# Designs tried in a protein design chat: VH-VL binders against Nuclear factor of activated T-cells, cytoplasmic 1 (NFATC1). Part 41

Target 1, 183 residues: Nuclear factor of activated T-cells, cytoplasmic 1 (NFATC1), of Bos taurus (Bovine) (p98201r389to571)
Amino acid sequence: PSLPALDWQLPSHSGPYELRIEVQPKSHHRAHYETEGSRGAVKASAGGHPSVQLHGYVESEPLTLQLFIGTADDRLLRPHAFYQVHRITGKTVSTASHEAVVCSTKVLEIPLLPENNMRATIDCAGILKLRNSDIELRKGETDIGRKNTRVRLVFRVHIPQPNGRTLSLQVASNPIECSQRSA
Below, E stands for the ipSAE of ESMFold2; O stands for the ipSAE of OpenDDE; V2 stands for 0.75 times the mean of E and O plus 0.25 times the DockQ between their complexes.

## First folded at step 17 (VH-VL; framework fv_becotatug)

Design y5 (from x4 with heavy chain Y33F; at its last fold request DockQ between E and O 0.93; V2 from the best seeds 0.90)
Fold by ESMFold2, look of step 17:
Structure y5 (fold): chain C 183 residues (1-183), chain A 121 residues (1-121), chain B 107 residues (1-107)
Amino acid sequence: as target 1 above (183 residues)
Amino acid sequence: QVQLQESGPGLVKPSETLSLTCTVSGGSISSYFWHWVRQAPGKGLEWLGIIYYSGDTDYNTPFTSRLTISVDTSKNQFSLKLSSVTAADTAVYYCARGGYRSDWRMYFDYWGQGTLVTVSS
Amino acid sequence: EIVLTQSPDFQSVTPKEKVTITCRASQSIYSNIHWYQQKPDQSPKLLIKSASKSFSGIPSRFSGSGSGTDFTLTINSLEAEDAATYYCHQYYSLPWTFGQGTKLEIK
């Protein structure tokens, strides 16, 4: 069956399961434009990187953690129109990941392994600022990204159930300011 | 039954590019992770890199600037190119199958038979 | 990078004996380790997944154990066909790495 759309509101807790951000990102991360060099991965305040854990999962199969960039200032959480997640590679990254695209939104896929207590360190995720020409807005919208600069990291996991259906959980980080300007 | 077969030139001159292809038969290349591993004569195994089913790659640290792994789904093949080779790149090269989509455990359940590539003048 | 150090490098063994091979990681990798067997002039073969789970079709005389930094591969009642080099392989952290190998020969 189809997975929930990225703008569908999902709980972080259901039955025995809880998807939790154990280490939150810093409140600021300078995103880069497509033509700039990468600004590196999102970091945590005390050094290191954000971490996410699925609690209550006792099965033996690996799962995939999804990560996309969502809104911080909208009433409902949805994919951000002006920012996309960007996969970081290189010697500073120890976590496997790869990108997928879901309805024009980039999503990182990251392992959640039972042998790692279903916990992932997010050292592989940067934030890319889209140009206006690359942004698909609803007709009549004129919101250029210079004023809509706050995001959240949005994590999802999809847990197969014995009945063949899938239970989906979502959690969003604290807001991240992506511009250099202080507010 | 899935089978993997490496192919390409067995002799490469220093400073040139080593190029190998892994042909997958008895199964589809799609939706799997694929790896290259090598073994210098008389030495142990060395992981070179992975290509994810998305086309993204990760490479072992010494190879980041010289290694390219790519996939051609129409031919059911994936490839390795290693530029600027030296004698230290002389090895048996193996291709290997990794996990399907969500199986992140990175075990190699199918291997090619290996092909020796010698780097010499 | 995570270094895996195997012990011993080489061992001459008698059939029907119990053989233990160790693998030590330079940092905790929980149970993120596989074991492979490589017979002379052959490709490696997966034996044990995730420290302790036997791969399909592997004889029951092969078992694995350990967590954290110290892991063992055990061959109960060794057979002549088990003469090979054995490698541990960690998948905890990129870049993924192998141990240097342990070669077993039959007396």
Scores: ipSAE 0.855, ipTM 0.926, lowest interface PAE 0.7, mean pLDDT 90
Fold by OpenDDE, fold request of step 20:
Structure y5 (fold): chain C 183 residues (1-183), chain A 121 residues (1-121), chain B 107 residues (1-107)
Amino acid sequence: as target 1 above (183 residues)
Amino acid sequence: QVQLQESGPGLVKPSETLSLTCTVSGGSISSYFWHWVRQAPGKGLEWLGIIYYSGDTDYNTPFTSRLTISVDTSKNQFSLKLSSVTAADTAVYYCARGGYRSDWRMYFDYWGQGTLVTVSS
Amino acid sequence: EIVLTQSPDFQSVTPKEKVTITCRASQSIYSNIHWYQQKPDQSPKLLIKSASKSFSGIPSRFSGSGSGTDFTLTINSLEAEDAATYYCHQYYSLPWTFGQGTKLEIK
């Protein structure tokens, strides 16, 4: 069975399950261009990094948490056309991850382990700013999107069900300003 | 069952690059995590790095600037390159298989027999 | 990095005895630990997954327990073939690390 598209609106809770952001990201994170060096992982307001937890999961099998960059100011949440998640690696990163591409959107895959109560610390995700000129060449993109410098971290999890179906949950962070910090 | 076999030179000169290949048989290299682990003579085990089935990698901290792990799906192989070797890099090198797809538990369930690489002039 | 400290480093035991090997983590790793057995001139062999789950084909005399920072590998009735070095391995946080090993000799 096919998984929901990234622009599909999904609930954060269903039945016994709830996907929750336990620690929110800072309201500001300077995104970097491809020609620039990485600016590191998104951080949390109180220090450390954002965290996500899947509640109500009682199975012994691990799951995969998906992370992509979404819109903050659109009526319906969708992948942000001008920003992509950037995988951070190095000695400061404790969480394993790898990158996938879904419909031209970068998606970071992160472990959810029952051993960790299905919690994940997001210390492996930065934000990449794409060139406006490159994105505007694509059909369907608007000028409003080009001027929008606010994003959300969007998390998804797909839970196999006993009936053979897949239950999909989604939660989005508070908005993050990716240009410059306001005084 | 799946089998892993390391191959490469058993002797490397200091400052040169150590290159090893792990050939996987009896199963596809796709959809699994793959690891390199080494063991210096008379010492314990040391994790070197991982390559995910996406091709992405993570390396142990001491090797981030010297180690490269890659995969060749057409040959059902994955490899490591360790540059600027010294005597401290003398060890038995193992390739190992990790979890399948969403199995993030990062165990090593199958190992190669290991290959001794000696760094000497 | 997370440091795993095994105890003891070496142990000489008699067949049929119960053997306990401990592994202590420098911080809580929940249950993110595996155990391996390595006999002389052989590759390591996976024994226990996720602190307490026996790997397929492993004799029932091997068991694992613990959570947080303290973990234990137990051999209920030691066999001569169990002479080996045993390693704990954490995968809670990168970089993944091993204990220093416990060498078990059979009298």
Scores: ipSAE 0.931, ipTM 0.960, lowest interface PAE 0.4, mean pLDDT 95
ESMFold2 (binder alone), look of step 17: mean pLDDT 91; pTM 0.938
OpenDDE, look of step 17: ipSAE 0.922; ipTM 0.955
ESMFold2, look of step 18: ipSAE 0.845; ipTM 0.921
ESMFold2 (binder alone), look of step 18: mean pLDDT 91; pTM 0.937
OpenDDE, look of step 18: ipSAE 0.922; ipTM 0.955
ESMFold2, fold request of step 20: ipSAE 0.838, 0.854, 0.848; ipTM 0.921, 0.928, 0.925
ESMFold2 (binder alone), fold request of step 20: mean pLDDT 92, 92, 92; pTM 0.944, 0.945, 0.944
OpenDDE, fold request of step 20: ipSAE 0.927, 0.931; ipTM 0.960, 0.960

Design y6 (from w3 with heavy chain Y33F; at its last look DockQ between E and O 0.89; V2 from the best seeds 0.87)
Fold by ESMFold2, look of step 17:
Structure y6 (fold): chain C 183 residues (1-183), chain A 121 residues (1-121), chain B 107 residues (1-107)
Amino acid sequence: as target 1 above (183 residues)
Amino acid sequence: QVQLQESGPGLVKPSETLSLTCTVSGGSISSYFWHWVRQAPGKGLEWLGIIYYSGDTDYNTPFTSRLTISVDTSKNQFSLKLSSVTAADTAVYYCARGGYKSDWRMYFDYWGQGTLVTVSS
Amino acid sequence: EIVLTQSPDFQSVTPKEKVTITCRASQSIYSNIHWYQQKPDQSPKLLIKRASKSFSGIPSRFSGSGSGTDFTLTINSLEAEDAATYYCHQYYSLPWTFGQGTKLEIK
């Protein structure tokens, strides 16, 4: 079976399961452009990094947490047209991750392990601002979309069920302003 | 049954690049995580790095500027290059299989036999 | 970076005795630890996964326990073939690290 498209609206809670952001990101993170160096990983307000936990999972198999950059100002949550997640590596990053691409959207895959109480620290995620040549414009969105600088971190988990179905959960963070102009 | 075999030069001069290849037989290299681990003579095991099935890598801190791990799916192989070697890089080098796709537990269930690389003029 | 410290570094042991090897992590790693055996001139072999789960084909005399920072590998009724160096390995946090090893010799 196919997984839900990234623009499908999914609940954060279903039956015994709940995907929850335990530590929210700061409300501001300066994204970098392709021609710039990385601006580092998204941080939490009190220092440290965001964290995410899946509650109610009692099985023994590891799961994968997905992370992508979504809209903050649209009525419906969807992948952001102007920003994508960027994988952060190096000495200061303790969390394993790797990138995948789903319908032109970058998605980080991050471990959720039963032995870690299904909790992940998100110290591996930065935000990349797409260049104009890579941006998909909609009808009537000439330059207005380029001023759309608020995002959310969007997390998903897909839980295999005994009946062969997959239960999918999604939670989005508080909004993050990615430009300096909002300060 | 999966088997891993390291190959490459056993003697490398200082300042040169150490190059090794791990050939995987009896199974596909695709959709697994792959690792390099080394062991200096009389010393313990040292994890060098991983290549994920996506092609992304993570390297142990001392090696981030010198180490490159890559995969060639058409040959069912993955490789290690370590630049600017010194005598401290003399070791037995092992390749190892990690998890299938997103099996994040990072246990190494299959290992190569190991190949000694000596760095000497 | 998480340091794993094993004890003892070396032990000479009598066959059929019970042997205990310890591994201490520099911070809590919950149960994110594996144990490996390396016989002389051989590649490492996985013994114990996730602190306490025996890998397929491992003799029942090998067992693991512990959580948090303190972990134990136990060999009940030691046999001659168990002469080897034993390593703990954490997968909690990058970079993944091994303990320094515990070498067992049999009298």
Scores: ipSAE 0.840, ipTM 0.916, lowest interface PAE 0.8, mean pLDDT 90
Fold by OpenDDE, look of step 17:
Structure y6 (fold): chain C 183 residues (1-183), chain A 121 residues (1-121), chain B 107 residues (1-107)
Amino acid sequence: as target 1 above (183 residues)
Amino acid sequence: QVQLQESGPGLVKPSETLSLTCTVSGGSISSYFWHWVRQAPGKGLEWLGIIYYSGDTDYNTPFTSRLTISVDTSKNQFSLKLSSVTAADTAVYYCARGGYKSDWRMYFDYWGQGTLVTVSS
Amino acid sequence: EIVLTQSPDFQSVTPKEKVTITCRASQSIYSNIHWYQQKPDQSPKLLIKRASKSFSGIPSRFSGSGSGTDFTLTINSLEAEDAATYYCHQYYSLPWTFGQGTKLEIK
């Protein structure tokens, strides 16, 4: 029983469960190149940082929230070829996280704890811009994709079911423009 | 049964680098989070940092510029390097086991015996 | 960082007495707190997890309670072997922090 691929379309709610973005990210965030160094975590439009919560979960076991950078302007949401999530560290970060890689896509894993009402504050995620020249070498990428500077934060959670299956939910943030310097 | 054992020099000179290794037996290092905690003589516990099973790390704020935690899966060990030490770094250093894979058990269920490191000229 | 303040710092008690140790957080941490016991010249030992859940192998006389900012470790009917320093620990936010400790001596 493998988890669904990152380009698989998933619902945000199923049965009693709903994965919801409680606080949206700002509409602009300056992504950084590998050579530039980190520009910090994505901030929330209402101040602070984005937050996500899983509703309807009544079990005592923690879950893992997955975060990756997805497309904003494609018909079907998929991992963005030219942007990756970047794990932020330091004194400004309060949320534990670690990075995984799924099919060449960076995925940030964040704890969802019942004692926190299955809510997570996303103060540990930046956005990395990949070099166009490196991505263009990959089959299937287009010039349209290269020029697309809008992304979404995509969140996933996988909930074990009594029948041995896994229920997967997904929610995407509002679009984020990554080409302009944030005011 | 899982066992942790700290090893390294018990004496380090000021401005040098303190290096410790935690050897894990009775279990694989690859599936857990691991921590370093220290305790100055007659004082309380201080969390130094964590290394996740992915190899990523988080450090306590005072140590972000001086502390490096790493894992050697081939030896089933993880290590601590603390640079530019002073007398304030004199303490018993503990290695401890944390969460299993992604279950986010955020407690220390197994501890090493601790090793005293004294910083003195 | 989140500061945990324990009370009292020290207590001398008689066997079979009830002991209460408190831990106050500088901000709400929900139930993201653990309790550890450290006997002299030994490593810390996990007693209570997630504020109120007893860890495996821990005697029933140990219990934890509280949520938000105020937490309590209770030892019902103290035993001589319970002489130790007790620490609360929060994992709500980085960096993880401990209380300053409460030392219990047995008369």
Scores: ipSAE 0.893, ipTM 0.941, lowest interface PAE 0.5, mean pLDDT 94
ESMFold2 (binder alone), look of step 17: mean pLDDT 90; pTM 0.923

Design y7 (from t3 with heavy chain S102L; at its last look DockQ between E and O 0.88; V2 from the best seeds 0.87)
Fold by ESMFold2, look of step 17:
Structure y7 (fold): chain C 183 residues (1-183), chain A 121 residues (1-121), chain B 107 residues (1-107)
Amino acid sequence: as target 1 above (183 residues)
Amino acid sequence: QVQLQESGPGLVKPSETLSLTCTVSGGSISSYYWHWVRQAPGKGLEWLGIIYYSGDTDYNTPFTSRLTISVDTSKNQFSLKLSSVTAADTAVYYCARGGYRLDWRMYFDYWGQGTLVTVSS
Amino acid sequence: EIVLTQSPDFQSVTPKEKVTITCRASQSIYSNIHWYQQKPDQSPKLLIKAASKSFSGIPSRFSGSGSGTDFTLTINSLEAEDAATYYCHQYYSLPWTFGQGTKLEIK
């Protein structure tokens, strides 16, 4: 069967498994516009970068961590209409990643490997503010992206089960303010 | 059986662009990771870069401004372009397959036979 | 960038000897290392994955061990066909890097 839609609410733990954000992002990150230069990767408050770990996984196969930009102020967590994750490359990035698109939402794919304890450092993710022409509004949404500037990093992992089914977990970060306004 | 074969000019003038193609036979190029690795005469192996199944790339630090890796799925090929070459770029160039999508372990299970490219006037 | 330092650079060896090759990483890479064999004038071949997992079809005399910063490739009873250069390769952190190589030559 297909994986859960990105707006489906998923738990962060189930049975022996728990997906956790071990190091949270800073509460502010200036998103960049496509017409601007990159604003770099999301950072952690104490320096460094956010990190995510899957606990309870004892198999030998690699898994993939998904990352997308979700809402912070909506009643339900869903992909943000005005911001998308952006892959960061270059000297400052040590973590492999690649982009995929799921129902018009960019998703960053990142390794979770048993040989490094199912832990990933998120040094490869930036936040892109969409232009009006690039925004895909859902039914009932308005073009008010200038007012809706808080996001969360949303992480998912899909764990194959012995019975052939897949167990899906999700965890969202603390809110991140992406406004250009000074603190 | 999957086989990889490098092709391209064996001699390139300084300041010009080194261009190589890796042809994949006995299997599809799609849904795999693909790498270039080189070896200067008498020296060790140097990883140059990867193209992911998604089309994204990562390049080794010294090459970020000069290296382009691309894929042509219709020809079952991927390629390397290295601009502004010098004598230091003289090496045997290998293409290599790096696992199926989302395997992540970046091991090179199939290699081409290698092609020597000499940078000289 | 993670530097992998192999030891020795070169070793003359006698058939049936036990041979060890070491690879030291400049920082912990947990078990994120592979080993390759390159015979003269040939392309490299994968031997060991993830520090200790033998690749399919590799003779049992080859084994790998270690974690953190120190890794070992062992050939328990050297055969003449094992004369080659051996490389470790880390996949923990971009850019992915090789060790400088260890050349084994039959006496």
Scores: ipSAE 0.833, ipTM 0.913, lowest interface PAE 0.7, mean pLDDT 90
Fold by OpenDDE, look of step 17:
Structure y7 (fold): chain C 183 residues (1-183), chain A 121 residues (1-121), chain B 107 residues (1-107)
Amino acid sequence: as target 1 above (183 residues)
Amino acid sequence: QVQLQESGPGLVKPSETLSLTCTVSGGSISSYYWHWVRQAPGKGLEWLGIIYYSGDTDYNTPFTSRLTISVDTSKNQFSLKLSSVTAADTAVYYCARGGYRLDWRMYFDYWGQGTLVTVSS
Amino acid sequence: EIVLTQSPDFQSVTPKEKVTITCRASQSIYSNIHWYQQKPDQSPKLLIKAASKSFSGIPSRFSGSGSGTDFTLTINSLEAEDAATYYCHQYYSLPWTFGQGTKLEIK
């Protein structure tokens, strides 16, 4: 069984399960271009870093939290064409993660451990701005999309079910302004 | 049964690069986490770094600028390169398996026998 | 980094005695700790997973307990073959770290 596509709309609640953002990201984060150095991980509005928790999970097996950059202003949430998640490494990062690619979208995989009450601190995610010229070559992208500098952190978790199926949950953060303009 | 075996020079000169390879047998490198751990003579264990099944890596803080871990799936092995070595890098170096991709608990369930690397002029 | 401090550093014990080794973390790590056994001139061996889960093939006399900052490895009825150095290991936060080790000698 294949996992749902990243442009699929998924619930944050299902049965006993709820995927929740416990700590929201700051409203602004300067994305970096590939030719630039990393500008670090997204920070939380309340200090520290964003955090996510899966509630209602009672199994002993770990799960994988997925993180990708999504749209903030579209009718339906989808992967943002001009922004990608960037894996942050180094002494400032405490959370293990690795990067995967799903349908040309970068996805960070992060552990959810029962030992930690299925909570993860997101100190390993930055935001990469892609070149407009490269993305505009793709079909379906518009000038509106190019001018859109707002994104959301999108989190997914896939929970194995007794019937052999997989239950998928998704939650998106508050919008993040990624332009060099700051309030 | 999964087996790990370290290989490389037992003697390295100061300022040179220490290179080791871990050959995995009895199982595939794919879908597992792999680690390097070292132990100075008469001392405790020190985690050096991890390579994920995706090829991504994380390194312990003191080694971020000197350590490179890589994987060669075609040879079913992964490697360590530690540059600019000093006498402080003299240790037994272990490669270890860190569990399956679905298990993020990062225990080391299989270890190589370890290889002593001495840094001396 | 998270510092793990074991106690004691060294212990000489008689066979069939109960042995307790403690590991204290510099901050809460919930139950994200493993225990390893390393006999002389051998590689470490995984003993206990996630604070209290015995690894496969480990004798029942070995057990782990604790949460937060204080953890304990217990050997009930020590055997001569248990002479080794024992290490705790946290996987809560990068970089992953070990305790300094506890050496057990058998009288």
Scores: ipSAE 0.911, ipTM 0.949, lowest interface PAE 0.5, mean pLDDT 95
ESMFold2 (binder alone), look of step 17: mean pLDDT 91; pTM 0.932

## First folded at step 18 (VH-VL; framework fv_becotatug)

Design z1 (from y5 with heavy chain S102K; at its last look DockQ between E and O 0.94; V2 from the best seeds 0.89)
Fold by ESMFold2, look of step 18:
Structure z1 (fold): chain C 183 residues (1-183), chain A 121 residues (1-121), chain B 107 residues (1-107)
Amino acid sequence: as target 1 above (183 residues)
Amino acid sequence: QVQLQESGPGLVKPSETLSLTCTVSGGSISSYFWHWVRQAPGKGLEWLGIIYYSGDTDYNTPFTSRLTISVDTSKNQFSLKLSSVTAADTAVYYCARGGYRKDWRMYFDYWGQGTLVTVSS
Amino acid sequence: EIVLTQSPDFQSVTPKEKVTITCRASQSIYSNIHWYQQKPDQSPKLLIKSASKSFSGIPSRFSGSGSGTDFTLTINSLEAEDAATYYCHQYYSLPWTFGQGTKLEIK
């Protein structure tokens, strides 16, 4: 079976399961351009990095946490037209991850392991501002949306069910301002 | 039955680039994680790096500037290049299969036979 | 970086003895550890996954235990073919690391 499109509205809890952001990101993160060096990973306000946990999961199989950059100022949550998640590597990163692409949206895949209480520290995620040639506008969007500089981190997990269906959960972070023109 | 086989020059001069290829037979390279591990003579195992099924990589800290791992899916191979070698890089080099794309536990269930690479003038 | 310290480095053992090998992590890694066996001139072989889960085809005399920082590989009633070097390996935090190894020889 196919997984929900990234613009589907999904709950953060269903039955025994809840996907929760235990540590929220800072309200500001300066995104980088492809022509710049990385601005590092998104950080938390109290120091450290955001963290996410799936509650209620008692099975033994690993799951994969997805992370993409979503809108903050639209009526409905959807992949952001101007920002993408960017994988951070190097000595400052302890969390394994890799990038995937879903309908032109970058998605980080991050382990959720039962032995780690289904909790992940998000020290591997930066935010990349797209160049004009990489912008994929949905129907009806215009260039005026390039001033849309607030985002949310959007996390998803897909839990196999005994009936063969997949239970999908989503949670979005507090808004993050990605530009310096708004403080 | 899946088999892994390392190949490449067994002797490399100091300051040059060590280059190895791992050929996978009896199975596809796609959708798995792949690793390189080495063992200096008389010493323990050292993890060098991983290439994820996405093509992304992570390298052990001392190798981040010298190591490149890549995949050639048309040949069902993945490779290692280690630049600026010294005598300290003399070791048996193993390629290893990690888990399938859904398995994050990073256990190595298939290993190559290993190939000794000596760094000497 | 997480350092794994094994004890002992070397042990001379008699068949049918119970053998215990320890691995201590420099920080908690929960149960994120595997054990490998390497016989002379051979590639390593996976024995134990996630601290305590035997890999397919591994003799029942091998078992693993522990959580947090202290882990144990136990060989109950040693066989002659168990002469090898044993390694622990953590998968909790990049970069992944091995212990320095424990070599068992038959007396």
Scores: ipSAE 0.828, ipTM 0.913, lowest interface PAE 0.8, mean pLDDT 90
Fold by OpenDDE, look of step 18:
Structure z1 (fold): chain C 183 residues (1-183), chain A 121 residues (1-121), chain B 107 residues (1-107)
Amino acid sequence: as target 1 above (183 residues)
Amino acid sequence: QVQLQESGPGLVKPSETLSLTCTVSGGSISSYFWHWVRQAPGKGLEWLGIIYYSGDTDYNTPFTSRLTISVDTSKNQFSLKLSSVTAADTAVYYCARGGYRKDWRMYFDYWGQGTLVTVSS
Amino acid sequence: EIVLTQSPDFQSVTPKEKVTITCRASQSIYSNIHWYQQKPDQSPKLLIKSASKSFSGIPSRFSGSGSGTDFTLTINSLEAEDAATYYCHQYYSLPWTFGQGTKLEIK
């Protein structure tokens, strides 16, 4: 079964289910270029890391939480052309994850476990800034898009239904400024 | 049924690289998570690292600078390379199969027989 | 890292007795724990998944319970073939860790 495209608008709530960001990310996070070292995972405003929870799920099977970087200032949320999620590894990371690519968009896959109340702590996600020249050449993105330095963490979950269908939910974080702050 | 078999040198000199291969039969390597676990003589189990079906890896903290896990789908194998070995790396090394794709409960349901690797000059 | 401490380290038991092995986590891990059996000169064998779910092919005398920080593996009626070292294993957070093991010998 095919899953909805990443530019599709999905609800955060359907029937008994609700995908919710329990802890929001900080409003600022310096994205890094590929040629630079990682700047670590996105942090939470209140300390620690963002967290997401799927409510209303009563099944015993685990699910996969998907995370990608989306637009913050567009009328309709879509994958951001100039920013990608970056998988963080190392001793500071406690959450298992691996990376997939969906239509040229990096997607981080994270476990949602019933034994954890379908809650995940997002300590494994950084933000990568792509070179403007490369993106403009490949996708024909405009200068307006290039100058947009605000992003959102976008989370998706796909829930198998008894009828054989898949219910897809999505929630987006508050905007994150990915450029350096002015002194 | 799934079978795992470790292979590689049983003796490695200090400062050299320990290289092992796990050959998987009876199943596709691209459908599961795969792990390396070792056990020093008379000691307990120690998780070394995982390779996800995407090819991504995570390593236990003490080994992040020395350990590399990789997969060869054409041979249905995955491997371990541990550099700069010392006597402390002497152990039985196991390869193990984890969950199926989105089964994030990281259990080890199938194990290789294990291979003893001794680090000695 | 999360430390798992098993109790006891060693136990000598008589066949048909009930055996209880405890695993305590340094912090709450909900039910993110597995149990393994390792007989001498053999590879570990998965016994219990997610604290309480028996793996396929495992005798009914083996059971697991617990949540949070305290977990228990129970062998309801010990068989001679159960002589082995048992390990708990947490998958709540990286790096995944094992208990130090509990060795059971049969009298």
Scores: ipSAE 0.919, ipTM 0.951, lowest interface PAE 0.5, mean pLDDT 94
ESMFold2 (binder alone), look of step 18: mean pLDDT 92; pTM 0.946

